# Designs tried in a protein design chat: VH-VL binders against NAD kinase (nadK). Part 221

Target 1, 268 residues: NAD kinase (nadK), of Syntrophomonas wolfei subsp. wolfei (q0aze0)
Amino acid sequence: MKIILVNNRFKENTEKKAQEIAGQLSALNVEVIIDNGLDEPYAGTVDFIMVLGGDGTMLRAARRYGQRAIPVLGVNMGTVGFLSNIEINELAEYLPLILREEYSLEARMMLEVAVFQQQSLLTRVFCLNELLLRSNSPRMLSFALEISGQKLEPYRGDGLIVSTTTGSTAYSLSAGGPIADPQLDAFIVTPVASHIINKRPLVVSPEREISLHLLEEREAIIGIDGQIKMDFGAENRVLIKRAPHPLLMVNLKAKPFFTSIDRSLQRQ
Below, E stands for the ipSAE of ESMFold2; O stands for the ipSAE of OpenDDE; V2 stands for 0.75 times the mean of E and O plus 0.25 times the DockQ between their complexes.

## First folded at step 15 (VH-VL)

Design JJ5 (from GG2 with heavy chain G31D; framework fv_patritumab; at its last look DockQ between E and O 0.91; V2 from the best seeds 0.00; counts 0 for: pae E 2.05 > 2)
Fold by OpenDDE, look of step 15:
Structure JJ5 (fold): chain C 268 residues (1-268), chain A 121 residues (1-121), chain B 113 residues (1-113)
Amino acid sequence: as target 1 above (268 residues)
Amino acid sequence: QVQLQQWGAGLLKPSETLSLTCAVYGGSFSDYYWSWIRQPPGKGLEWIGEIYHEGSTNYNPSLKSRVTISVETSKNQFSLKLSSVTAADTAVYYCAREGFLHWTPYGMDVWGRGTLVTVSS
Amino acid sequence: DIEMTQSPDSLAVSLGERATINCRSSQSVLYRSYNKNYLAWYQQNPGQPPKLLIYWASTRESGVPDRFSGSGSGTDFTLTISSLQAEDVAVYYCQQYYTTPRTFGQGTKVEIK
């Protein structure tokens, strides 16, 4: 068995723990690769990914490895979030199950975000939570939203969020989006401070495509999962689709979403 | 190792339609843009157009009115049609893959061997 | 369209000497967000398809000898062969893939003096 341990290099406790766990796993004849985000993602084949930290670390891991159809376990280390399944102090207990592959998987839809220069692809990003289009100035943006070729009325406001159901409890929620069942695949399109006060979020089928572009010669920002920032101008387009592969989240421990949501949200 | 094999008629008369096909072997067909490029004898390279595996296309404006690129995903093939050919369309035609690293394009990393298409008067 | 212009059109260099090819784009091909120049260099031998040498202006493709290097940013780029070898005799092309249509330089023929 080969496992990637993903930790946060900016969190010393996760780095130390990663080393400890690596040692433990090595003693059990498990090959371990530690990914603290400093180096390029490991390109070799692996059987399991263990994410040590909070939701942010999981989001990064998802972007780095989510397209490889590898089971990903979130191990929480002192934070409250929605993306961890067990606590670090529980790892020893569940390690035998991991090694025996006695766990269930939950598929979580990811976004495929393609950024274009005119009609030319610049890059693609796969992400677990959301894409954010936001003004880079105190002025409102004017931008076009198209859903499966259907042109909506121009949006005016600070920006727009396109989120997965997983991301519904992230920034989308803060912007007034609905809380969605993570077992449901859907896009959530949430306006950010729209000039239309009653502009409501949209729940969109994962089969559809969402396109965004600016309607004015202004600079904006594309944000991915609150961690990646890209410049976005009038010559750029963004296309959002369901990623071809979901993130395979490991369920070792039952963690009811709806019974814990109040606690989790209150602690944010 | 990814390989591109291309085939089609190499001799055409004016006003006929050029038709070439490129097949992808040894690698994924999805997630890549596939391009056609041509090179007249003794001249430089001209990008004709590209197609994504789902069917979206971009064409060189200079050829857009005459060019059609299509894809057959089930066969890992994509094709080029160039209508109303003239002597100016005589060239070696290449199919190529635009590769990417970290989902970011970085150039044409795999090429077919080329097909000489001669348009005779 | 972004026009690509190479200089010189032809270059004769002695074996073991440095060969330098310049390429200029009519517009910047720098994607600022990633700090990547969408510029590639190709080598083409007679009767063969072009071969990718350098991408993102300065990164060598796998298998390309160390004597090949790319530099530049924005609109001005350079391909350098530090020590010309006999097998390096070829036509070299720069190409932008920042926008469509993709465009190539007119090519530079490198010969042995």
Scores: ipSAE 0.911, ipTM 0.961, lowest interface PAE 0.5, mean pLDDT 94
Fold by ESMFold2, look of step 15:
Structure JJ5 (fold): chain C 268 residues (1-268), chain A 121 residues (1-121), chain B 113 residues (1-113)
Amino acid sequence: as target 1 above (268 residues)
Amino acid sequence: QVQLQQWGAGLLKPSETLSLTCAVYGGSFSDYYWSWIRQPPGKGLEWIGEIYHEGSTNYNPSLKSRVTISVETSKNQFSLKLSSVTAADTAVYYCAREGFLHWTPYGMDVWGRGTLVTVSS
Amino acid sequence: DIEMTQSPDSLAVSLGERATINCRSSQSVLYRSYNKNYLAWYQQNPGQPPKLLIYWASTRESGVPDRFSGSGSGTDFTLTISSLQAEDVAVYYCQQYYTTPRTFGQGTKVEIK
């Protein structure tokens, strides 16, 4: 069995713990690849991904490995979040189940984001929470939103968030979007400081294609999961779809979403 | 391990339609742009156009009125049609894959062998 | 359209000496967000299709000898062959893939003196 162990070298004291866990796994004849964020993603075949840390570390793992349909387990290291399943002090208890592959999987929708220079693809990026379009200057943006070729009335304001239901508790919430059940597949489209009163958050079928472009020359930014930033200008367009593969989150311990909302949000 | 095999008629008369096919072996057809490029005798390379596996196209504006690129996804094939040919269309025609790493493009990493197409008088 | 201009059109270099080919684009091909230039270099031997040598302006494709290197950014790029070998006699092309249409330089023929 080969496992990727994902940590953040500079956060949550995860490096020391990652080495300890890698040693324990190696003693059980498990091959361990450590991904601390500094190197390129491991390209070889693996059976399981274990994420040591909070939601931010899980977001990076999802972007790097989520399209490979590999089970991903979130292990909380002290910071309460939405994406961990077990606590670090429970790992020894659950390790036999992990090694025997005795667990269930919960699918979480991801976004596929394609950025263009006019008609030319510049890059594709996958994300678990959201895409943010925002101004990179004191001036507001004027931009177009198209949903499956249907052009909505122009937006004016600071920007727009296109999130998954998993991302509904992240930046979308701060911008006035609803909390959504992460077991639903949907886009949540949340305006940021819109000057147009009728621009309410939209919940959109995951089968739709969402396109954004600026209507005026302005300095703008595309943000991905709050962790990747890309310049965005008048000659750019972004196309957003449901990613081909969901993130496959491992469920070892029951973690009721609705009864834990208040606790998870208090840390934000 | 990806290989491109191309075929089509090599001798045409003026006003005929050039038709070439490229088949993809040993790799994925999905997620790639597939290109046609030509090289007139003794001259440089000219990009003709590209097609994404789902069928969207980008064409060189200098040829757009005469060019059609299409896919046959079930056969992992894409094709070039160039209408109303003249002697100026005499060239070696190549198919190519536009490669990417970490979902970021990096140029044409796999090429077909080329097909010489001659347009006579 | 982004025009690609190479210099010189032809170059004669002694075996073991350095060969230098320049390429200029009419517009920047730098994607600032990734700090990557969307520029490639190809080698074409007689009777053969082009072969990718360098991508992102300076990254060597797998299997390409270390004597080939690329440099430059934005609009000005250079392909260097540090010690010319007999098998390096070919035509070399730069190409941008930042926007469509994709465009190539006119080519530089490299010969041994």
Scores: ipSAE 0.604, ipTM 0.836, lowest interface PAE 2.0, mean pLDDT 90
ESMFold2 (binder alone), look of step 15: mean pLDDT 93; pTM 0.955

Design JJ6 (from GG2 with heavy chain G31D S56D; framework fv_patritumab; at its last look DockQ between E and O 0.89; V2 from the best seeds 0.00; counts 0 for: pae E 2.3 > 2)
Fold by ESMFold2, look of step 15:
Structure JJ6 (fold): chain C 268 residues (1-268), chain A 121 residues (1-121), chain B 113 residues (1-113)
Amino acid sequence: as target 1 above (268 residues)
Amino acid sequence: QVQLQQWGAGLLKPSETLSLTCAVYGGSFSDYYWSWIRQPPGKGLEWIGEIYHEGDTNYNPSLKSRVTISVETSKNQFSLKLSSVTAADTAVYYCAREGFLHWTPYGMDVWGRGTLVTVSS
Amino acid sequence: DIEMTQSPDSLAVSLGERATINCRSSQSVLYRSYNKNYLAWYQQNPGQPPKLLIYWASTRESGVPDRFSGSGSGTDFTLTISSLQAEDVAVYYCQQYYTTPRTFGQGTKVEIK
């Protein structure tokens, strides 16, 4: 059995703990690849991905490995979030179930984000929570949103969020979007500080294609899961679709989403 | 290992339509842009256009009114049609894959062997 | 359109000597967000299709000999052959893939003299 162990190299406690866990797994004849974010993603085939840390570390793992259709387990190491399943002090208890593959999987929709220079592809990335379009200056943005070729009235404001249902409890929520059941597949389109009253959040079929471009020359940013930043200008366009594969999240321990919302959000 | 095989008629009269086909073997057709490039005898390279596996196209503006690039996904093939040819369209025509790695494009990493197309005077 | 200009048009270099080819784009081909230049170099032997040598301005394609290297950023780029070999006699092209249309330099013919 081969496992990728994902941690955050900027958190000293997680690095030490990752080495301890890798040693424990190796003693059980499990091959372990450590991904601390420093190197390129591991290119070979693996059976399982274990994420040590909070939601941020899971977001990076999802971007790197989510399109490979491999089980991903979130192991919380202090800060309670929405994407971990078990606590680090419970790992030893659950390891036998992991090794015997005695767990269920929950599919979480991801976004495929393609950024163009006019019509030339600059990059294609994947995200679990959201794409953010925002101003990179004191000036507001004027921008166009198209949904499957249907042009909406122009937007004016600080920006726009296109979120998955998993991302509904992240930036989208702070911007006034709804909390959505992460087991649903949908886009949630949430304006950021819109000057137009009629621009309300939209919930959109995951089969739609969403396109954004600026209507005036302005310095803007495309943000991906709050972790990747891409410059975005008047000659750029971004296309957003449902990613080919969902993130396959491992469920070992029942974790009630709805009864934990207030507790999780107060630490956000 | 990915290979491109190309074919089509090599001799045309003015005003006819050039038609070439490129087949993809030994690799994925999906998630790539596929390009046509031409090279007049003794001259440099000119990009004609590209197509994404789902059918979206980008054409060189100098040729756009005469160019159609299409895909036949079930056969892992893509094709070039260039209408209303003249002697100026005499060239070796290449198909190529636009490479993609680590979320980023990188040049044309696989090329066909080329097809000489001659347009008579 | 981004115009690509190569210099020189032709170059004669003794075996084992250094060959240097310059390429200038009319606009930056740097994708600043990833700090990557969307510029490639190709080698074309007579009667053959082009072969990718360098991508992202400085990254060598697999199987390309170490004597080939690329450098530069933004608008000014260089292909260097550190010790010219007989098999390096070819035409070399730079090409940008930052915008459409994709554009190539005019080519540089490298010969042994």
Scores: ipSAE 0.563, ipTM 0.817, lowest interface PAE 2.3, mean pLDDT 90
Fold by OpenDDE, look of step 15:
Structure JJ6 (fold): chain C 268 residues (1-268), chain A 121 residues (1-121), chain B 113 residues (1-113)
Amino acid sequence: as target 1 above (268 residues)
Amino acid sequence: QVQLQQWGAGLLKPSETLSLTCAVYGGSFSDYYWSWIRQPPGKGLEWIGEIYHEGDTNYNPSLKSRVTISVETSKNQFSLKLSSVTAADTAVYYCAREGFLHWTPYGMDVWGRGTLVTVSS
Amino acid sequence: DIEMTQSPDSLAVSLGERATINCRSSQSVLYRSYNKNYLAWYQQNPGQPPKLLIYWASTRESGVPDRFSGSGSGTDFTLTISSLQAEDVAVYYCQQYYTTPRTFGQGTKVEIK
């Protein structure tokens, strides 16, 4: 068995724990690769990914490895979030199950975000939570939203969020989006400070495609999972689709979403 | 190792339609843009167009009115049609893959061997 | 369209000497967000398809000898062969893939003096 340990290089405690766990796993004849984010993602085949940290670390891991159809376990090391399944103190207890591959998987839809220079692809990003389009100035943006070729009325506001159901409890929620069952696949399109006060979020089928472009010669920013920033101008467009592969989240421990949501949200 | 094999008629008369096919072996057909490039004898390279496995195409404006690129995903193939050919369309035609690293394009990393197409009366 | 212009059209260099090819784009091909130039260099031998040498202006493709290097940013780029070898005799092309249509330089023929 080969396992990647993903930790947060900016948190010393996760680094130390990663080394400790690596040692333990090595003693059990498990090959371990530690990914603290400093290097390129490991390109070799692996059987399991263990994410040590919070939701942010999980999001980064998802972007780095989510398209490889590898089981990903979130191990919480501090703050309670939505993306961790067990606590670090529980790892020893569940380690035998991991090694025997006795766990269930939950598929979580990811976004495929393609950014274009005119008609030319610049890059693609796969992400677990959301894409954010926001103004890079105090002025409102004017931008076009298209859903499966259907052109909506131009949006005016600070920006727009396109989120997965997983991301519904992230920035989308702060912007007034609905809380979605993570077992659903859907896009949540949430306006950010629209000039139309009652502009409502949209819940969109994962089978559809969402396109965004600016209607004015202004600079904006694309944000991915609150961690990646890209410039976005009038000559750019973004296409959002369901990623071809979901993130395979490991369920070792039952964690009811709706019974814990209030607690989790109150801690944020 | 990814390989591109291309085939089609190499001799055409003026006003006919050029038709070439490129097949992808040894690698994924999805997630890549596939391009056609041509090179007249003794001259430089001209990008004709590209297609994504989902069918999205981009064409060189200089050839757009005459060019059709299509894809057959089930066969890992994509094709080029160039209508109303003239002597100016005589060239070696290449199919190529635009590779990417970290989902970011970085150039044409795999090429077919080329097909000489001669347009002559 | 982004026009690519190479200089010189032809270059004769002695074996073991440095060969320098320049490429200029009519517009910047720098993707600022990633700080990457969408510029590639190709080598083409007679009767063969072009071979990718350098991508993102300065990164060598796998298997390319260390004597090949790319530099530049924005609109001005350079391919350098530090020590010309006999097998390096070829036509070299720069190419932008920042926008469509993709465009190539006119090519530079490198010969042995």
Scores: ipSAE 0.904, ipTM 0.957, lowest interface PAE 0.5, mean pLDDT 94
ESMFold2 (binder alone), look of step 15: mean pLDDT 93; pTM 0.956

Design JJ7 (from GG2 with heavy chain F100Y; framework fv_patritumab; at its last look DockQ between E and O 0.92; V2 from the best seeds 0.00; counts 0 for: pae E 3.4 > 2)
Fold by OpenDDE, look of step 15:
Structure JJ7 (fold): chain C 268 residues (1-268), chain A 121 residues (1-121), chain B 113 residues (1-113)
Amino acid sequence: as target 1 above (268 residues)
Amino acid sequence: QVQLQQWGAGLLKPSETLSLTCAVYGGSFSGYYWSWIRQPPGKGLEWIGEIYHEGSTNYNPSLKSRVTISVETSKNQFSLKLSSVTAADTAVYYCAREGYLHWTPYGMDVWGRGTLVTVSS
Amino acid sequence: DIEMTQSPDSLAVSLGERATINCRSSQSVLYRSYNKNYLAWYQQNPGQPPKLLIYWASTRESGVPDRFSGSGSGTDFTLTISSLQAEDVAVYYCQQYYTTPRTFGQGTKVEIK
């Protein structure tokens, strides 16, 4: 068995714990690769990904490895979030199950975000939570939203969020989006401070494609999962689709979403 | 190792339609843009157009009115049609893959061997 | 369209000497968000398709000898062969893939002096 341990190099406790766990796993004849985000993602084949930290670390791990269809376990290290399954102090208890591959998987839809220079692809990003289009100034943006070829009325506002159902409890929620069942595949399109006061979020089929572009010469930014920032101008286009592969989140421990959502949200 | 094999008629008369096909072997067809490039004898390279595996196309404006690029995903093939050919269309035609690293394009990393197409009356 | 202009059109260099090819784009091909120049260099031998040598202006493709190097940013780029070898005799092309249509330089023929 080969495992990637993903931690946050900026959090010393996760670094130390990663080393400790790596030692433990090595003693059990498990090959371990530690990814603290400093280097490029490990390109070799692996059987399991263990994410040590909070939701942010999970989001990074998902972007780095989610397309590879590898089981990903979130191990929480003292933070409150939605993406961890067990606590660090529980790892020893569940380690035998991990090694025996005795766990269930929950598929979480990811976004495929393609950024274009006009019609030329610049890059693609796969992300677990959301894409944010946001003004880079105090002025409102004017931008076009198209869903599966259907052109909506131009949007005016600070921006727009396209979120997965997983991301529904993230920035989308703060912007007034609905809370969605993570087991449901859907896009949530949430306006950010729309000029239209009662502009409602859209719940969109994962089979559809969403495109965005600015309607004026204005500087904007694209944010991915609140961690990646890209410049976005009038000559850029973004196309959002369901990623071809979901993130396979490991369920070792039952964690009811709806019964814990209020508690989790209050702690954020 | 990814390889591109291309074929088609190499001799055309003026006003005919050039038709070439490129097949992808040893790798994934999905996820890539596939391009056609031509090179007149003794001259430089001209990008004709590209097609994404899903079917979206981009054409060189200089050729857009005459060019059609299509894809047959089930066969891992894509094709070029160039209508109303003239002597100016005489060239070696290449199919190529635009590769990517970390989902970011980085150039045409795989090329077909080329097909000489001669237009003569 | 982004126009690519190479200089010189032809270059004769002695074996073991440095060969330098310049390429200029009519507009920047730098994707600032990623700090990557969408510029590639190709080597083409007679009767063969172009071969990718350098991508993102300065990264060598796998298998390319270290005597090949790319530099530059924005609109001005350079391909350098630090020590010309006999097998390096070829035509070299720069290419931008920042926008469509993709465009190539006119090519530079490198010969042995």
Scores: ipSAE 0.912, ipTM 0.962, lowest interface PAE 0.5, mean pLDDT 95
Fold by ESMFold2, look of step 15:
Structure JJ7 (fold): chain C 268 residues (1-268), chain A 121 residues (1-121), chain B 113 residues (1-113)
Amino acid sequence: as target 1 above (268 residues)
Amino acid sequence: QVQLQQWGAGLLKPSETLSLTCAVYGGSFSGYYWSWIRQPPGKGLEWIGEIYHEGSTNYNPSLKSRVTISVETSKNQFSLKLSSVTAADTAVYYCAREGYLHWTPYGMDVWGRGTLVTVSS
Amino acid sequence: DIEMTQSPDSLAVSLGERATINCRSSQSVLYRSYNKNYLAWYQQNPGQPPKLLIYWASTRESGVPDRFSGSGSGTDFTLTISSLQAEDVAVYYCQQYYTTPRTFGQGTKVEIK
């Protein structure tokens, strides 16, 4: 059995804990690869991913490994979030179940984001929470949104968020979007400071294709999960689809989403 | 290892339509752009166009009015048609895959062996 | 369209000596967000299809000998063969994949002197 341990080297001594856990797993004849975020993602085959840290570390793991259809367990190391399943002090209790694969999986929709220079692909990225289009200057953006080829009236404002239901409690919420049940598959399209009164948040089928481009030359950026930033100009277009594979989140311990909403949001 | 095999008629008369097919073996057809490139004898390389596996195309503007690239995804094949050929279309024609590493393009990493197409004068 | 211009058109180099090929694009091929140049180098032996040598201007493709290196950014690029071997006699092309149409340099023939 081969496991990746994902940590954030700059947070709460996660490196030391990761090495302790790796030692314990090695003693159980488990091969361990540590991913602290500084090197390229591990390219070989892997059976399980354990994320040591909060939601931000999980977002990085999802971008790096989410399309490989590998079980991913969030292990909280202090700050309670939406994406951890167990606490670090509970790991020893659950480790036998992990090794015997006695757990369920929750599928979480991811976005596939393709950025183009006109018609030429510049990159694809995958994200768990959201794409943010925003102005990078004092001037408002004027931009077009198409949903499966259906053109909406032009947008004017600071930008737009296209999120998953998992991302509904992140930037989308701050911009006025709804909190969504993460068991639903949907896009949530939330304007940011729109000057157009008819531009309400939209909940859109995950089978739709969403396209964005600027209607005037302006400095803008595309943000991915609040962690990747890409310049975006009038020559660019972004295409958003449901990613081919969901993130497969391990469920060892019941996590009641609705009864824990206030506590989880306050940590942000 | 992914391989590209290409075929089609090698000798044409002026005004005929060039038709070539490229088949993909030993790898995924989905998720890639597939290109046609040509090289006149003793000359450099000219990109003709590309197609994504779902069928969307980008063509060289210089050839756009005469070129059609199409896909048969169930057979892992894509094809080139170039209408109204002249002697200037005499070239070796290659199919190729646009390569991706971590979903970022990095050039054409797999090429067919080429098909010489001669258009009589 | 981004025009790609190579220099020289041909180059004769003694075995073991350094060969240098320049490539200039009419527009930047740098994707600034990734700090990557969408520029590739290909080697083509007579009667063979092109073979990818270098991508992102400076990254060697798997199986390419260390004597091949690429450098440059934006609009100006260089392919260097540090110690020419007999098997390196070929035509070399630069190519941009930042925009469509994809465009190639005119080629540089490298020969043994």
Scores: ipSAE 0.445, ipTM 0.784, lowest interface PAE 3.4, mean pLDDT 89
ESMFold2 (binder alone), look of step 15: mean pLDDT 93; pTM 0.957

